# Ledger of designs, part 14: VH-VL binders against q10491r548to677

Target 1, 130 residues: q10491r548to677
Amino acid sequence: KVFKLGILIQNEKVRKDRLLSNREVGVILTSSQLMFFKNVYWISGLLDQLEDFKRSHSFSPCYFSPHLTSLSADYIIPLSDLVAYGDGSRIENELYSFSVKQKNQRTHVFSVTNVDELNDWLVKINFVST

## First folded at step 4 (VH-VL; framework fv_narsoplimab)

Design s37
Fold by ESMFold2-Fast, scan of step 4:
Structure s37 (fold): chain C 130 residues (1-130), chain A 121 residues (1-121), chain B 106 residues (1-106)
Amino acid sequence: as target 1 above (130 residues)
Amino acid sequence: QVTLKESGPVLVKPTETLTLTCTVSGFSLSDARMGVSWIRQPPGKALEWLAHIFSYDEKSYRTSLKSRLTISKDTSKNQVVLTMTNMDPVDTATYYCARTLDYGDYYFDYWGQGTLVTVSS
Amino acid sequence: QPVLTQPPSLSVSPGQTASITCSGEELGDKYAYWYQQKPGQSPVLVMYQDSKRPSGIPERFSGSNSGNTATLTISGTQAMDEADYYCQAWDSFTVVFGGGTKLTVL
């Protein structure tokens, strides 16, 4: 089951601890993992499809079910011992940051453009990882 | 602007528990990018990292001393506390707290003045 | 537990270049950081992420990290640079310091 999908701004260390430059990444939160996709256009397309679906099916109990079986994530973080946290502090360009950490693994840092999105990601990740 | 200050007893008897407090100013302990470490230095010897607490209450300890160390924080008081049990004369050292960035990096940009703790009867 | 090895002492004349090394397997994949400590004082960060100098640190300080050896270089060494120098690295949840190098300017 998909609990949330969206686009995040990613910052993390890559090789010889070089910081990854800010870039958009597609994210799908499932019941067992966080899946990351470099193809932001595809995730953006799914978000548009979801909004169109909601608009056209307001009077019917229909379910949005994207096909994920043929997709390969570029990066996956299992939800076991995973914690998402943030203090609502802004970083550059009016962004709000939050971090995701799994036991004995490095911290991954993400940014969103508003505090409501920050809180929604934190609540959903921590709820599913419990 | 940014300051860290250690406080606690200067003399501890063998087998007793040491409690040290680090009071920070100029930044928040709930800032997602920040954390605090405790580092000690015996007289004339090298720096030895002891423990770290992250903004999200995750903790890390030097493996060889893990059973003796507890690190905690009180965000409302801007304080980080280190407790070390069963003190021995070999634990005589200057104890520092230092700010570290756990957000894509891990180094100490600001240090407290240090507090010398002597362990003797 | 990774180990960072530094020479225990180094002596240079005023105006000469001092090169302090730090070796360890972690430095192949990890950044090195350097601290200066004068007697009775707290350590001061003088170099971070291998080669970046903090604000307030003189331009004569530079750093590098190649293979498993990081180097702190002080050009035109001055008497005020006399101090103990410690390298540092980190891995996920642990921090390690080198044994320190006492720099004497004679």
Scores: ipSAE 0.007, ipTM 0.542, lowest interface PAE 12.2, mean pLDDT 79

Design s38
Fold by ESMFold2-Fast, scan of step 4:
Structure s38 (fold): chain C 130 residues (1-130), chain A 121 residues (1-121), chain B 106 residues (1-106)
Amino acid sequence: as target 1 above (130 residues)
Amino acid sequence: QVTLKESGPVLVKPTETLTLTCTVSGFSLSNARMGVSWIRQPPGKALEWLAHIFSWDEKSYRTSLKSRLTISKDTSKNQVVLTMTNMDPVDTATYYCARTLDYGDYYFDYWGQGTLVTVSS
Amino acid sequence: QPVLTQPPSLSVSPGQTASITCSGEELGDKYAYWYQQKPGQSPVLVMYQDSKRPSGIPERFSGSNSGNTATLTISGTQAMDEADYYCQAWDSFTVVFGGGTKLTVL
């Protein structure tokens, strides 16, 4: 089951306090994994389909079932021992940032354009990772 | 169990392009912290890092050789490919692929057996 | 071009302590890693993140990194430890290997 899909901005650091790159990535949160896709166009298409579905089914308990024929993620983070957290920091005062961290693993930093989206990602990731 | 295996050995003539394939097993090229590097060692000389690739197609190359090197991956085949152009006799070496771990710094925990690349007329 | 400097050779008697050094500015803020290579064989990771041993590496291997110098120490050196040892660091943009140290146990 898919719990959330969207587009995040991936922030990479090389050395302390240096930001190497900002890159848009497609993200699917499932019951067991965070799946990342470099093809944001495909994820944008799925987001459009999801919004159309919600508008059509806002009054009924129906589930969105996209065509997920190919699950060739470019990057996968298992949800075992994973925590997502925001520290209130902002990237260049434009974006809201949050981190995902597994025990003894590198921290990944992501950004979103608004605080509601930040909170939704944090709540959903932490909910399914428990 | 983790294994990496290089194609070859190969004989390359001067000015030709080298192509090497590394086939991996026991881990996924989509794994969060794992990538593959190519590292070479000329006979009797030190190890020399050439290039790495991680799950995002995050790539890096040795600066002095960057114009000659290309690294790519095919996740469906569990393969990483290195190409190196304009081969010269000084490029004769054993070429290794190695699993690369990213913990803020890069290091290599499993190495392939190595493949001998000889550049000779 | 960043450089890691190792002595080219080191000789010790069996049972003695071998200390192999690796020096470079990168080591001031980055971890050192060590690889053992026997003739005709692939390198084997023997020390990571300055002082951590991989599973299967004997306890007589230890490591440190102080200032710009990392040290691999082999206590109670055995004939089986005879090999080339290479240090390695990350320089934010590239991986750097030392020139290697040939350890001879006589």
Scores: ipSAE 0.000, ipTM 0.532, lowest interface PAE 10.9, mean pLDDT 80

Design s39
Fold by ESMFold2-Fast, scan of step 4:
Structure s39 (fold): chain C 130 residues (1-130), chain A 121 residues (1-121), chain B 106 residues (1-106)
Amino acid sequence: as target 1 above (130 residues)
Amino acid sequence: QVTLKESGPVLVKPTETLTLTCTVSGFSLSNARMGVSWIRQPPGKALEWLAHIFSYDEKSYRTSLKSRLTISKDTSKNQVVLTMTNMDPVDTATYYCARTLDYGDYYFDYWGQGTLVTVSS
Amino acid sequence: QPVLTQPPSLSVSPGQTASITCSGEKLGDKYAYWYQQKPGQSPVLVMYQDSKRPSGIPERFSGSNSGNTATLTISGTQAMDEADYYCQAWDSFTVVFGGGTKLTVL
């Protein structure tokens, strides 16, 4: 159900009417949608649980299944006709940026702190969206 | 350095199909922030955007012409191809390909030299 | 489809300031871009994201965009600036160019 979760830096500086300052957002990638949360505190807790789970099950084919009942996303992007892409460019020589784009919709820009996380998000979003 | 070059010039008869090829160098068509657009300019008139293509096969077309336009790429040849059906004398123009940057909206930082397409019987 | 309106022509004397306008509904909520085109040549990007100059464009070129109007300003206009200038914006579906302004330096 959940393919990836994490914290991204949201940056949409190229769209003034929808400009979002650099802000941490919680993100959950499921089989059908990207879910975004402005309040990231609980996602940090989920990430800690995931890391503990990986440490305990590093050699086991066990799937991590968090219980997400009663969570309301601040916004949702369906994965239909969605593509994620990045060119390896850097923001202020510190952050790696990537974009997600749906046909006939504006582009959303996000940043992460390392290239491995960038590539992991791109691969997983594009895999699930096909 | 970045260069783009259109095929042609071309003389097309009314009702025929136009095919133009843009060959790029100095950047990769697999770069997700960089794509190619086709933009035309009739003699003495304004610029008119026709279509773009990015990596991951993302394509868009001018709404009024979308039924006539097809854009495709061959990343191994560094080429982008535009096809436009049912040509009319009003389609006579200089056709440009241009590198298209996507940072949440689109703009063009390098343009080809342009190629003259004349539609005449 | 959105439209961008530019004055068809503008004349200035050498050394004077040229202000070329581009008008569209809520254009200030979008980024505006400007291209210079000399006769027989391809367009050249001279201003991006309202007010940023590409490398090689003189600092006498500046831009602004607010409300319904984007403006390209050329201070101390020179004969070499004589050209057609096109504004461009993007909405969620398409790229739109203005009709162009012919700048004459006399």
Scores: ipSAE 0.007, ipTM 0.563, lowest interface PAE 9.6, mean pLDDT 81

Design s40
Fold by ESMFold2-Fast, scan of step 4:
Structure s40 (fold): chain C 130 residues (1-130), chain A 123 residues (1-123), chain B 106 residues (1-106)
Amino acid sequence: as target 1 above (130 residues)
Amino acid sequence: QVTLKESGPVLVKPTETLTLTCTVSGFSLSNARMGVSWIRQPPGKALEWLAHIFSYDEKSYRESLKSRLTISKDTSKNQVVLTMTNMDPVDTATYYCARTYDYGDYEPYFDYWGQGTLVTVSS
Amino acid sequence: QPVLTQPPSLSVSPGQTASITCSGEELGDKYAYWYQQKPGQSPVLVMYQDSKRPSGIPERFSGSNSGNTATLTISGTQAMDEADYYCQAWDSFTVVFGGGTKLTVL
């Protein structure tokens, strides 16, 4: 089951001076994994299909369910011992950052341009991971 | 002493599935900063990274091959397994497993390599 | 479509300085790593995080990364340094290798 899909801005410490790399990455949150895709165009296509589906089915509470059985992610993080948290916003840039961390592992940092999206990602990741 | 050793060598026919096992010693696959990568090198050509796996089963795959690749680990056996489906003669290469070390800077690199194993894909 | 570009070959006389370059957009904000490979042997890490030498690698090996170009420098090059050299960098969740440089010491 897919809980959320979208595009995040990946920000990660890469130098001793603490600079971050910034790039878009496609993300699918399932019942067991966070799946990441370097090809954001494929995720954009799914988001367009979801938007079209919502417009066509605005009266009906139908479910959008893409077939994901044969999906191949570029990167996979299992949800075991995973926590998502926001440690503050980057108000000056209107980017809202959050971190994803597995116990005793490296931290992944992502940003979104919208605080509602930030809260939705945090709630859904933490809900599924617990 | 840190060592990594690939299974094989292997002869595989076109369309068959390749399975390679890397057996490690001198470090634990439970170590938070250590993982294992598979890297291949066709005869006379450059190194090509295929996949890595870290603690808690964080996995990454080469984009062009991701639909064919699966990486897994068995911590109790000190083994990492790579599976690659639908083999083709162009996949003929020496396959290495290498210890993948992350200082916490999110930029993995390979500090110890196995001896390599030759995989030949031929009818 | 990340690409790390290395010159395919470089020749140097014994005792001269060899400078092997590696260029790519990702090197502007990512570390470079270098591996030495001799015929029939596995690669050996000779430089990590741009400029750090692993234990056992001679002091004549040094590294830098400026702009989009990383450089592995071998001072007082010796016949034993003849090998293929590969640079490596990270690109998001994946690793990319350069095409390799064959260093000939004549």
Scores: ipSAE 0.411, ipTM 0.797, lowest interface PAE 3.1, mean pLDDT 83

Design s41
Fold by ESMFold2-Fast, scan of step 4:
Structure s41 (fold): chain C 130 residues (1-130), chain A 123 residues (1-123), chain B 106 residues (1-106)
Amino acid sequence: as target 1 above (130 residues)
Amino acid sequence: QVTLKESGPVLVKPTETLTLTCTVSGFSLSNARMGVSWIRQPPGKALEWLAHIFSYDEKSYRTSLKSRLTISKDTSKNQVVLTMTNMDPVDTATYYCARTYDYGDYEPYFDYWGQGTLVTVSS
Amino acid sequence: QPVLTQPPSLSVSPGQTASITCSGEELGDKYAYWYQQKPGQSPVLVMYQDSKRPSGIPERFSGSNSGNTATLTISGTQAMDEADYYCQAWDSFSVVFGGGTKLTVL
């Protein structure tokens, strides 16, 4: 079950606590994990399929799952003990940022270009995390 | 005190699947700042990172090989397992497992290495 | 995917300073790590987070990292320092190693 697909801006930590660097990454949120893809064009194609599915069919995107078994993520974060949070901070005064963290694990920072997408990611990640 | 030991050495036929086990001692695979990476080195060539795993099953793979690689852990046995499918003679290398220490902000480094195990892919 | 470039070889006389470079796009914005590998042996961490020495590594080893270039410096180079040296950096969700530099002492 796919709860959300999208392209996020991954914020890499820079040395000496400087501003974070930005890079696009494809993301799939499932019932058990966050899957990350460096090839955003592949995810972009899948996202277009999901949009078309919603437009021509009124069923929940939770049931959209063609080709899930063919996926090869570059990085995976299990949702166990995971929390997503944002404090209204902006990166470079342009992007809306949020963090995801598992207890005692490193923090991953992402950003999006609009606040509605920020809230949607936060709500859905926290909803499915166990 | 801290030790890592790779299984093998191993002779693998082309197209077969490689399975390597890393047995750790002196630290816990449940420790949030500790993980294990697999790194290989073909004869006379550079080090090449393959995969890592941390506690909570956080995993990452080398992009060019990710479709062939699976990393998993068995905390009760103090073991990390790497599986690599469709082996080819160019995959012949010394394979190392190494403790991956992470200060919690994308700064992992390899502070202890196993002795390495030779994997030969030959018909 | 970022590439870390090292000179393939470097020769110095005993007692001289060896400077091994590692170049990559905006590498100074990331932390650099260095490993020493002698023939038939596993790599050994000799420098972490640009300029920090692990316990047991001599003071003659130092490091720096700015702009596009990280440097491992060995002052008063000794015959026992002869080895291959690899730099390493973090790239998002993965690790990148340099191609390695063979340091020959005399």
Scores: ipSAE 0.024, ipTM 0.681, lowest interface PAE 6.8, mean pLDDT 82

Design s42
Fold by ESMFold2-Fast, scan of step 4:
Structure s42 (fold): chain C 130 residues (1-130), chain A 123 residues (1-123), chain B 106 residues (1-106)
Amino acid sequence: as target 1 above (130 residues)
Amino acid sequence: QVTLKESGPVLVKPTETLTLTCTVSGFSLSNARMGVSWIRQPPGKALEWLAHIFSYDERSYRTSLKSRLTISKDTSKNQVVLTMTNMDPVDTATYYCARTYDYGDYEPYFDYWGQGTLVTVSS
Amino acid sequence: QPVLTQPPSLSVSPGQTASITCSGEELGDKYAYWYQQKPGQSPVLVMYQDSKRPSGIPERFSGSNSGNTATLTISGTQAMDEADYYCQAWDSFTVVFGGGTKLTVL
């Protein structure tokens, strides 16, 4: 079951001066994992398809999920002991940032363009991961 | 002492699925700093990275081949397994597994390599 | 195909300095890593995080990374240094290698 899909801005530390580099990445949150896709164009197409589906099938919960079974991610993070945190008031490179922390301190930093998206990602990741 | 050993060598027919096992010793696959990658080298060609797995089953795949690749681990057996579907003669190569060491920079490097195993794809 | 660009070959005389370059956009903000591969052998890490030398690698090996170009430098090149040299960098969550440079000591 797909809980959310979208495009996030991945923030990576640079080796010299600790500045963050920004890179768009497609993301699918399922019941068990976060899947990341380097090709953001097809994710944009999926978002359009999902919106069209919602307009046609009001209150059809996650029926779109079976269509994503054959998709291959570039990077996969299991949701076990995964926590998302941040707040909508802080801006990095004019974006709202949040962190996703895995067991034993591995942390990934992402940004979104508005606080509603930030809150939605935080709520849904934490809801699925416990 | 750290060792990595690939299964094989292997002869594979076109369209079959390749399965390779890397057996590790001298470190734990549960160690947060440790991971294992699969890297191949066709005869006379460059090194080509295929897939990586970290301690908590974070996995990454070469974008051009991701639909054909699955990497997994069995911590109880000290093994990392790579499967690659729909093999073709151009996939003939020496396949290596290598330990990745991540000191916290999220840019791990290959500090120990297996000896490599020959995979030949022919009818 | 590899995304990091290396010269396919380089020849130097014994005792001279060999400089092997590796170029790519990734190197502007990512570390470079270097591997040496001799015929019939597995690659060996000879340089990590741009300029750090692993234990057991001779001091005549050094590295740098400036702009989008990383360089592996071998001073006082010896016949035993004949090998293929590959650079490597991370591109987010994936790994990229260079095409390799065959170093010949003539």
Scores: ipSAE 0.668, ipTM 0.853, lowest interface PAE 1.2, mean pLDDT 83

Design s43
Fold by ESMFold2-Fast, scan of step 4:
Structure s43 (fold): chain C 130 residues (1-130), chain A 123 residues (1-123), chain B 106 residues (1-106)
Amino acid sequence: as target 1 above (130 residues)
Amino acid sequence: QVTLKESGPVLVKPTETLTLTCTVSGFSLSNSRMGVSWIRQPPGKALEWLAHIFSYDEKSYRTSLKSRLTISKDTSKNQVVLTMTNMDPVDTATYYCARTLDYGDYEDYFDYWGQGTLVTVSS
Amino acid sequence: QPVLTQPPSLSVSPGQTASITCSGEELGDKYAYWYQQKPGQSPVLVMYQDSKRPSGIPERFSGSNSGNTATLTISGTQAMDEADYYCQAWDSFTVVFGGGTKLTVL
């Protein structure tokens, strides 16, 4: 059910409509939703579990799926009509930014530390949202 | 004329689930710049934001209570529903629903409030 | 959780200026919003985005936000202004309220 787990840097707007990149947020991409968690350490724990699972199942294409019924997100964005996009531009010359937006709704801006992670998020979000 | 009206008042026993309905009029829950929040106020205490929902079902929850809260909407009935599980006497409060505005600034605020409904949790 | 600090009470005489402060790190980068609540009534928005007044709110209400402190100012305070005042700010995906200030007009 989980397509991707990770940590993103949330770009917050300021009063002058500027974007700041200074807060980490945990993210789970499911078949229907993007779920956001302020407790980054909890998501880090799940990532460690996923890495251990992949290492112990090196000989089979096993799927790791945490128990989603026990998850309580701080913020939820459904994937209906959601588009993720980015142009490879950088924030503070170290971070790669991308946006997610639903039709006629607010835009959320996130950053990652490398272009491969950016492309992976874009591909997976757009794949599941369509 | 914009109005919001909470269901209730309600008496809840400890460990039970609270369900509150907010019925809106004068605006559409399909409007992408508008949503509804639930905010509570214990007797003599400060306002405490609980959850919001916007069109397209974007949802947000108070971090300390998120495991107990669910917010949903029925656009055809002009209603927003809040459920809160495992109620405790400390959850006794007046519960408000309020129209939440997003004019592209991401900073949510409340321009119209319901009358509030008293939820009493008695042991 | 982020905290917005308000003085718990403030007393002024009719005709005097009341200045209610709200302090928190969030206010350095985000807007402040203010709500008035009279006993037994719902809150009413009296100031939004630091300094903008909703329609119907008297001109004697003004607001500002400098550094980490937002201020709601009521000039020529009237008996009808006696109420609890709450500030509010946004923090990422969530909303935070101040503890409230009880304004007494003697």
Scores: ipSAE 0.680, ipTM 0.849, lowest interface PAE 1.3, mean pLDDT 84

Design s44
Fold by ESMFold2-Fast, scan of step 4:
Structure s44 (fold): chain C 130 residues (1-130), chain A 123 residues (1-123), chain B 106 residues (1-106)
Amino acid sequence: as target 1 above (130 residues)
Amino acid sequence: QVTLKESGPVLVKPTETLTLTCTVSGFSLSNARMGVSWIRQPPGKALEWLAHIFSYDEKSYRTSLKSRLTISKDTSKNQVVLTMTNMDPVDTATYYCARTLDYGDYEDYFDYWGQGTLVTVSS
Amino acid sequence: QPVLTQPPSLSVSPGQTASITCSGEELGDKYAYWYQQKPGQSPVLVMYQDSKRPSGIPERFSGSNSGNTATLTISGTQAMDEADYYCQAWDTFTVVFGGGTKLTVL
């Protein structure tokens, strides 16, 4: 079951706590994990399909697709005890950053193009995280 | 002392699935700062990173091979397992498992390596 | 991805300084790591976080990393230093190795 699908900019933490915007990644939020994909071509098509579905009926947080469950991710982060948070920072003129972190684990930093997307990711990740 | 040991050596036929087990000692797979990677080296060629797994089941895969690779662990057995589907003669290589450290800098490196195991793909 | 480029071979005489380079886009903003591999043996970590030596690695091994190039330097090179040397850096989500440099001491 998919809760959210999108494209994020993965920010790489470099030496001396500098953050660089590195690349676009495809992201699928499921009930148990965040799945990341380096090639984003097909995820744009899936986003269009999901957006059309939401226009029709947009109340359920779950989207079921047997086709999506057979996809191979480049990177997987489990959601158990994961927290997503935004610090209000802007990486560049049009980008907003947020972080995801588990207790005593590494922190991942992402950016999005608007505050509504930022809030949507934060709410949905924290909702499914237990 | 820290040791890692790969299963094998293994002879695999083309199109079959490879399963390798790495057994670790001297550290716990429950340690949040430690994980295990699989790295291969074809005869006379360079090192090629394949996959890693950390205690919290964070996993990463080489993009060119991700559809063929699965990494998992069994902490009760101190084992990490790599599965690779649809084997081809070009996948013939020495396969290593290595302890992967998250040194707190978000940059992984390998401080202890297993002895390596030869995987040969032929009919 | 990113690609790390090393010269395929380097020859030095005993007692001379060997400098093995590893080049990649903005590599100096990341940490570089170095591994030594002798024939028939597993790789051994010889340098971590650009310039730090693991326990047991002689002080004649040093490292640097700036701009696009990381360098492993071996001063007073000895026959025992003959090996393949691989650099490694972190890509986003993944690890990348250089192509390796065969160091010959003769």
Scores: ipSAE 0.552, ipTM 0.823, lowest interface PAE 1.9, mean pLDDT 83

Design s45
Fold by ESMFold2-Fast, scan of step 4:
Structure s45 (fold): chain C 130 residues (1-130), chain A 123 residues (1-123), chain B 106 residues (1-106)
Amino acid sequence: as target 1 above (130 residues)
Amino acid sequence: QVTLKESGPVLVKPTETLTLTCTVSGFSLSNARMGVSWIRQPPGKALEWLAHIFSYDEKSYRTSLKSRLTISKDTSKNQVVLTMTNMDPVDTATYYCARTLDYGDYEDYFDYWGQGTLVTVSS
Amino acid sequence: QPVLTQPPSLSVSPGQTASITCSGEELGDRYAYWYQQKPGQSPVLVMYQDSKRPSGIPERFSGSNSGNTATLTISGTQAMDEADYYCQAWDSFTVVFGGGTKLTVL
């Protein structure tokens, strides 16, 4: 089951000057894992389809289910013992950052373009990881 | 002393599935700083990274091959397994497993390699 | 296709300096790593994080990374240094190798 899908900006420290290296990544949150995709355009198309579907079903609530059978992730993080947290920090032009980390593992840092998206990712990741 | 050893060598027919096992010694697959990668090298060609797995089952796959690859581990047996579906003659190569180190803000690299195993794909 | 470019071959005389380059956009913000591979043998790590030598690697090996080009330098090159050399970098959540450079010492 898919709980959320979207595009995140993956942030990593630059080796020399400590500036963040920013790359867009497609993300699917399922009941058991976070799946990451380098093909941002494919995820963007799926998001557009979801928004069109929502408009078509304004007063007739219905479920949107994308075809995931042929789906293969570039990177996978299990949700067991995973914690997502944000410190409210802003980077670049009003990007909001948050981190995800499993116990005793490295931290992955992401950012989004608005605070509502930040809170939605934090709530959903922490909800399914428990 | 750290050692990694690949299963094989293996002869595979086109369209069949390849399964390779890497058995490690001298370190634990439960160690959060350590993982195992699979890297292949066709005869006379360059090294090509395929996949990695770390202690908490963080996994990564080569983008062009991700739909064919599965990596898993059995910590109790000190083994990492790579499965690759729909084999083709162009997949003929020496396959290596290598210890992958994770240092927080640093990128991953390979400090110890297995001896390699020859996988030949032919009818 | 590899995104890291290396010259396919390089020839030096014993005692001369060999300079092996590796170029790619990833190296502008990522570390370079170098592996030595002799015929019939597994690769051996000879340089990590641009310029750090693993224990057991001779002092004549050094490394740098400037702009989008990493360089492995072998001073006073010896016959035992004859091998294929591969650079490696991290691309988001995947690993990329260069095409390799065959170093001949004659």
Scores: ipSAE 0.663, ipTM 0.840, lowest interface PAE 1.2, mean pLDDT 83

